# VH-VL binders against o14526r1to248: the designs that were tried, part 2

Target 1, 248 residues: o14526r1to248
Amino acid sequence: MSYFGEHFWGEKNHGFEVLYHSVKQGPISTKELADFIRERATIEETYSKAMAKLSKLASNGTPMGTFAPLWEVFRVSSDKLALCHLELTRKLQDLIKDVLRYGEEQLKTHKKCKEEVVSTLDAVQVLSGVSQLLPKSRENYLNRCMDQERLRRESTSQKEMDKAETKTKKAAESLRRSVEKYNSARADFEQKMLDSALRFQAMEETHLRHMKALLGSYAHSVEDTHVQIGQVHEEFKQNIENVSVEML

## First folded at step 1 (VH-VL)

Design c4 (framework fv_cixutumumab)
Fold by ESMFold2-Fast, scan of step 1:
Structure c4 (fold): chain C 248 residues (1-248), chain A 119 residues (1-119), chain B 108 residues (1-108)
Amino acid sequence: as target 1 above (248 residues)
Amino acid sequence: EVQLVQSGAEVKKPGSSVKVSCKASGGTFSNYAISWVRQAPGQGLEWMGGIIPYFGTANYAQKFQGRVTITADKSTSTAYMELSSLRSEDTAVYYCARSFYDEGYFDYWGKGTTVTVSS
Amino acid sequence: SSELTQDPAVSVALGQTVRITCQGDSLESYYATWYQQKPGQAPILVIYGKNNRPSGIPDRFSGSSSGNTASLTITGAQAEDEADYYCNSRDSSGNHYVFGGGTKLTVL
């Protein structure tokens, strides 16, 4: 097995892939959140419309008789409940716009992320190509050194020794250049891998922060509506108590 | 044992597209590069391109740039090669082959998929 | 140029030694890889990284490299060695793979 192949696909790269996979799931979760809130808003709108219709029934109740004042209390309460749920519907629709706006920004960030991954792959390809230059350059240099040493021991002519020395120097320069190319390619690869991993981590942390904030807005809107509903109910009870029995 | 299982033979008309699959088993799909190599009848081997599923990005031979698309689905451990605007000259056996990208040699090969382009 | 050149055919008598050669400018920089292909079958890796043999490849197969030339040597050829042999390397850029034209080995 190749030493270089093992290093590239080692444990460090497993973490990188896990982070990249998680990043790619981000836009899907953003869309799913928007869809969930949209369905929730539909429920609130349906309730509002049904309650408004029920209020009209109370408005068309018998205009005379001992119960007439209580029909008015029902109508007012039903109208206010319809309004509470309509207001929640509008708040949720505004939240959907916020989710979609975040989704747009997320897609732009993901496009940049994809470009950086391609850049990292380019560095991998360069490193892969350059890494194969080293074994050949090393073998050539070593062979030239051995040939020069053999000729020295065999007491060959000075002209032949000079030629062997020249060949060894050229092989040494070739090896030096191959080593420099490898070191440069490896440094570029390592830097791009690190940059990508840090970017993936930052994207995931940013995504989680945004999702938490959006869910917080959702929770606040629902809570506000529940408080308002409670106030409407309290007013309803007071209005009932205020109808005098003596008027009957 | 590592195996690369390719899709079945195809007969296509000129101008159409073909998509060949290569399912990897027995090894770690994401840790290797998958290349596509074709061989026309009675001719030699020709490298078309490859993909590193780990990154999901592909590299293509210049001759096929613009006509070939190589993709991978890590969930099914399957690589795909789609060749468009088919000509009679594209009649060949198409092989998928696995490599450590850094080492540059193909240690396992699929059995090949015959693609015939006829009018 | 950067093309890998192989003789189209070579013959060897049973039990004798044969050398299949591959020549190209890129071989000055990269070691050749050798594949064996029998009729109706996919290629099989026989030598990589100068002179390494995968598990299952007989000891009679060996590789060598000198300058812009790489050689696959079969010492004591067997009938089962009759096949097409392809050399493979990276091009001069290191970014693409190139194959030699193939050598058909006939064992007499």
Scores: ipSAE 0.000, ipTM 0.439, lowest interface PAE 15.8, mean pLDDT 82

Design c5 (framework fv_cixutumumab)
Fold by ESMFold2-Fast, scan of step 1:
Structure c5 (fold): chain C 248 residues (1-248), chain A 120 residues (1-120), chain B 108 residues (1-108)
Amino acid sequence: as target 1 above (248 residues)
Amino acid sequence: EVQLVQSGAEVKKPGSSVKVSCKASGGTFDSYAISWVRQAPGQGLEWMGGIIPIFDTANYAQKFQGRVTITADKSTSTAYMELSSLRSEDTAVYYCARGEYSSSWYFDYWGKGTTVTVSS
Amino acid sequence: SSELTQDPAVSVALGQTVRITCQGDSLRSYYATWYQQKPGQAPILVIYGENNRPSGIPDRFSGSSSGNTASLTITGAQAEDEADYYCNSRDSSGNYVVFGGGTKLTVL
């Protein structure tokens, strides 16, 4: 997304809502990752159990004679392969715990973020209110000035001119206070919006880094299992070659 | 040809830990599991856990999880079993046994056993 | 309760056939393995993978399994067969090794 810096302000708070929505999707993706790994672990466990049963069935069907040593080699290798997949199941279950632990910490961070968002939204409300008052205060002041000038030109009594001058001075003071409130509210709004935008960006970057690390752990576990399977396969080939074709 | 040589008898106080060794000779150490099985006086065999050196994978019986640690050193062909927080009921003969992985986990060679006595 | 159940004791007359049984639901999926233990000695493997004998084990020892039950049969029992016999297998999950309680065989 391109909602950083000047784009954030230019869209009348739209950028803030877009960034905050994106941040709120983070915990959902964390849960989805845990669910995906859980299903993947179930596949590995199912494979392991099926291979163990297949080894038992192979033994029951073993023919008599010279083929028996090869069935034994096949059975042992199949059991070792089942264990490789069982080990991957355990590693993936541990990874799920890591994902869920990160999810819990992420929720704590999001709770603090929500509190800061409320503060930012309060600043938006204050600025909105003052922004509505400023044009009206300016119009009132201008009307008082025009009234005072009109009365001056019409040679109205001194008493009426004194009243008009007092009203103009009061309107000027009200306008000055409205401008000060606007400037203060705008500065507070801008600072809080910038702080929120930077925090949202940092949260998204942190989330992406965590997700990449968790996926890296997943990839490492799978790769390590493939290496182990390769070792089992190499041993299997060597054991086949060691079976004698000599007959007596 | 395959031989498992265990460390000597131990006498320990309650609350301490004990570490028993099992050195394998003959055959390929890496390709087979080494398990630890104990037997209290006059009682049956109880599996504690095992390790598969080539996979660097240790597995423990639920009763011993948190108290037992099984490790292997492939360079010396030696497996270790460490049991912590010892109690009088841990008094037993502790066997190491070489496992073959098939449809049932079985032990084709056994060490002679290490007697561990836990008393005050 | 034990995952694998064995009778505590059994007797057989010299030269006769005896059957020692091991029972548990895991035996529907995994084979039982049998060990012989004499007083003061480590167990020795007798039968593995249903009916395989290691070198050095006499042919009078055989194994069988059906459903949730595995059996060790000694055909023509000898005096030296007097010992404790243990079965083991994987638990129902396939993750752990479990032993039966053992059967003391007395040869009369």
Scores: ipSAE 0.000, ipTM 0.376, lowest interface PAE 19.5, mean pLDDT 81

Design c6 (framework fv_cixutumumab)
Fold by ESMFold2-Fast, scan of step 1:
Structure c6 (fold): chain C 248 residues (1-248), chain A 120 residues (1-120), chain B 108 residues (1-108)
Amino acid sequence: as target 1 above (248 residues)
Amino acid sequence: EVQLVQSGAEVKKPGSSVKVSCKASGGTFSSYAISWVRQAPGQGLEWMGGIIPLFGTTNYAQKFQGRVTITADKSTSTAYMELSSLRSEDTAVYYCAREGIYDSSGLDYWGKGTTVTVSS
Amino acid sequence: SSELTQDPAVSVALGQTVRITCQGDSLRTYYATWYQQKPGQAPILVIYGKDNRPSGIPDRFSGSSSGNTASLTITGAQAEDEADYYCNSRDSSGDHWVFGGGTKLTVL
């Protein structure tokens, strides 16, 4: 299957733990994205407020001076830049809400994942227990067979031969039961491990898709602001040109 | 020369929405901000929000956030203000006004106002 | 409560000087603009920035700003100056605009 499935099967329990740890990092990255966007929004808000203050400085320019019309141009430009950055602040605040909403949905998915992980770990424990018993059962059966063969070669009494045969048959039945338990535990373990690997892969892919979409929204909002700033700058240049010497 | 022409008076029922228009002529519509200001009978002026048509960017007063939507159509030089979930307290004259080139807070040209009455 | 505070009424005798005051912390950062409104009419801009008058506004109107206070002064008040006067500036956040409550000027 995928890289995650292959890695998981290659190292069994260790692979499972590595993949599960990666999945658990998802909600942390979602929170970190929200924090990043929040700080970015603060930068834009600060810029907007600072430009509004700068507009007051332009308004303080000498009303009767030859430079007065250019102070007006500075003030208009400063106010418009403040509005561009205020707009971006609002868009980023809305995006934070989207990130947090996704985070809430992610927590629900992770709760279900945790329940299934517990089930998978229970299957691992069952398989571990049965796996330890199987070699002992097999050794017992082999020892009974060897004992029976030794007694056959030593010309032992028929009564002792019958007892050895009975013990060998009982050991064979115990081994058969142990093998059945192992096979059942093994099948359950393999199925749950496969289900977990596929779930982890799906969760990682879904998380990456969501994060890409959220970053796309961020990029679009920033790009729109850059376009607006460019338009404000172009108007600023035109307003400078429109201040004629004849107006003085 | 610059004129802002508003739509006519409206009578609305509580819970409905109203959309007021403001058509600009004589000046550059896209390069200036358009603000919406209301005044209830016997009350003061109250700023609701504004839009810069060139960018489509809006700025809303806290009190109206979620109930007011301001839009602009650059092709028709028309700004719109839509107020939803109307209450009797929304009975007022609604003005559109252009923010002047000399000060973003200076509203240099005003529409004549649109009376909106919210009654049962 | 209001972000910008104005006295609700003031009176002045014909030909005398009157000062209308607007107070708020945002005025330490942003200039106030002033609007005149007569009954049944839309407001008109009378002062913007520190002390700028739009074309057509009489020179008897002037503005000033100090600390958290902005003032509109009418020197030699005329009968036609009787109106409501509103100040307007940014709120404390700098993000939104707010109007003062208005001052009714009576010319006696």
Scores: ipSAE 0.000, ipTM 0.368, lowest interface PAE 22.2, mean pLDDT 81

Design c7 (framework fv_cixutumumab)
Fold by ESMFold2-Fast, scan of step 1:
Structure c7 (fold): chain C 248 residues (1-248), chain A 121 residues (1-121), chain B 108 residues (1-108)
Amino acid sequence: as target 1 above (248 residues)
Amino acid sequence: EVQLVQSGAEVKKPGSSVKVSCKASGGTFSSYAISWVRQAPGQGLEWMGGIIPEFGTANYAQKFQGRVTITADKSTSTAYMELSSLRSEDTAVYYCARDLEYYDSSGFDYWGKGTTVTVSS
Amino acid sequence: SSELTQDPAVSVALGQTVRITCQGDSLRSYYATWYQQKPGQAPILVIYGKNNRPSGIPDRFSGSSSGNTASLTITGAQAEDEADYYCNSRDSYGNHLVFGGGTKLTVL
């Protein structure tokens, strides 16, 4: 008893289409995550380069005098801040590799899934076809029975009665074959639908686990950078306090 | 049948590098990932990294980042693991293994026999 | 990052059931795979994807997972099951693979 299995059978054939559509959205979300992280990394790299350039330009124009030690402390801390953002850029670029690796694994799995779905849809078509044959075979049999009863009531010839009986027997055999064909097709349909529902559930659960792990890595990289930035700021404050106001 | 054939045993001096090969046969090399796992004498298994030959994407365990390089040559169906700046602690049996990398499962379904690397002064 | 923890050793009487456990935060997100290793041999895959067995692995081997714990169960242990058993899964962020420390199974 899986969630997807229960949902599918509650919704009949419509459930299969809903579940399969959901599964097909997986690779799209993986690509979107990669694109997001890529743009985020670009923001960090841009910040880092801009800060490094600003620090370098400031060094060329720095006046000498009593302010020089504080100015140096300010530049050093600015350079360290730029490096923190550059390190985050590199971590995010590494994470993009993990996202893309997962995306490639996902592509292979989805190709296999598509092939198996074709088999399931073929079973649906077969069942649909034989389902239409049953009512027609039953109608034919009933019509033959009615004709036989009518001829009996009309006191017709024995030859015509024998002919009607033969037609009824042939219709009964045809109906029996249609029932057997339907039962076989229904069993195949039910098994393949259940297999597909379980496969879709496993794929969705696996995708969610991968996405959670990748987002966890993103969160960790950002958190680690915030810790480093905090350390740089603490060093900055300490270095300011260490500059002597007196000559010595 | 699928078979992973590894290069022979090596004895190396500290500070040198070693490059172990793993040739895949009997299957489709580019359809699977290849991982490297080592085991020091009397110790457990340790994953070093892996590569997806079809895409050329390699990933390394944090402990080995900067010292290990995993490559693959699709034309010869051979994966390589190079470990630099060798120390005595790197003495181990090095295995290559085929990684399934499926959504509903992952696992190393075929393993090489292992390559013994001894690092001694 | 999460590590995978296994007890170093466990014993079981011939024909009895034994459960080998693997614990780690990553197991809340990923299933563990299990490997059997006998002295002087490369490991062999016995369970993957929660409870799937490769061809050739006896049906007495089964896997289960709940919360941060994965388990390998051997129902009706045989003498040939005596070996080291390793769990394997992804680290806490799904970036890398990690092995448990291994459990030495002794069949009494």
Scores: ipSAE 0.000, ipTM 0.362, lowest interface PAE 22.4, mean pLDDT 81

Design c8 (framework fv_cixutumumab)
Fold by ESMFold2-Fast, scan of step 1:
Structure c8 (fold): chain C 248 residues (1-248), chain A 121 residues (1-121), chain B 108 residues (1-108)
Amino acid sequence: as target 1 above (248 residues)
Amino acid sequence: EVQLVQSGAEVKKPGSSVKVSCKASGGTFSDYTISWVRQAPGQGLEWMGGIIPIFGTANYAQKFQGRVTITADKSTSTAYMELSSLRSEDTAVYYCARGPLYSGSYEMDVWGKGTTVTVSS
Amino acid sequence: SSELTQDPAVSVALGQTVRITCQGDSLRNYYATWYQQKPGQAPILVIYGENNRPSGIPDRFSGSSSGNTASLTITGAQAEDEADYYCHSRDSSGNHVVFGGGTKLTVL
């Protein structure tokens, strides 16, 4: 049963590394979101341009045929669809600006976090140093105690006994000071580790809330576009029905 | 066939506002866009903005943001351009023009005859 | 106008071919549209979507583009082609449109 075991340190340090690694991934995920939306906007712009070309085909339809009024219906519908997707492109470009603005804000918050992490890591190193020295200090004290007991059994002078007692008392004082340093370093480490864990948790929660809000804006923009596309298709069906067949 | 008929010439004082109308015949506003383009005497064409009736949205050139308002009234088939805080540099012929809904480039295939606006004290 | 650059003037002999150019970085992504304007008249659309002619525009008008440059070509220029020609396209943001400064064509 080790009081100063590697087990406590390993668990605490591993947990800190895992949480800190998760926090560091935040800005990367923000950049990845911006990249995703940028590619998505390109898809919408490409669709818009393709529909514009298709609208041109409808505009070049046979003018002298009975089908001419239906070519006009295709042209109008294709133009309106192209515009729906172009407007989505614009909305997504605006959303990219929002994502990048959040990214800059996040970067500033992470700079402050790094300063706190340095303080926490310093406390870890101090505790590690003191913890490593404690077993050696304890072993020295035990060795002085054994030496004093050995001299007590031997027929030695009182001066030699006094000398051994002084060495043992000095070793005891050294051990006592090492224990006090360890207790102080451990208390500082535990407080800073708790503070860091709470701040990492708060940063992760804040990041998740921001990402949810940005994805909500994305979803809203797409939903608006779907509603508009639905309206365009309903108008298309109405316009087909409005074409007269009386001449046929 | 769409035709665009603009309101008559205006003479305005600096600091006042002018509202020019553009009445369309043939087709609905939902089937096209309306742009406003001005041309100062002896100068080139300058796009001021356009309106996309299907979305009820107007888009303004950066130079005119805050001073120009473009609206459309479907019941009268009339588009309007109102320019406020008039300066002598706003003296120009103001054209309305029809564009297709696609591309977002506001191509202008049918033009009004233009409305002369003179700003002088 | 500052985003799309045109030469202020060009001349062509009657019956010969002339090319009017328009330059701007936005032309890498967007089509150029061309307008003809005669003194005292509203502009007339002559080319849109790179090389499409509206009804009533003669076959001698054609459009082309390469990189950041768009061109209006008049093959076999006629006296009535003497006019100012403006290119027009989207700006770099894609949200607004801009005109070139215009090119005055003189038919000799």
Scores: ipSAE 0.000, ipTM 0.396, lowest interface PAE 21.0, mean pLDDT 81

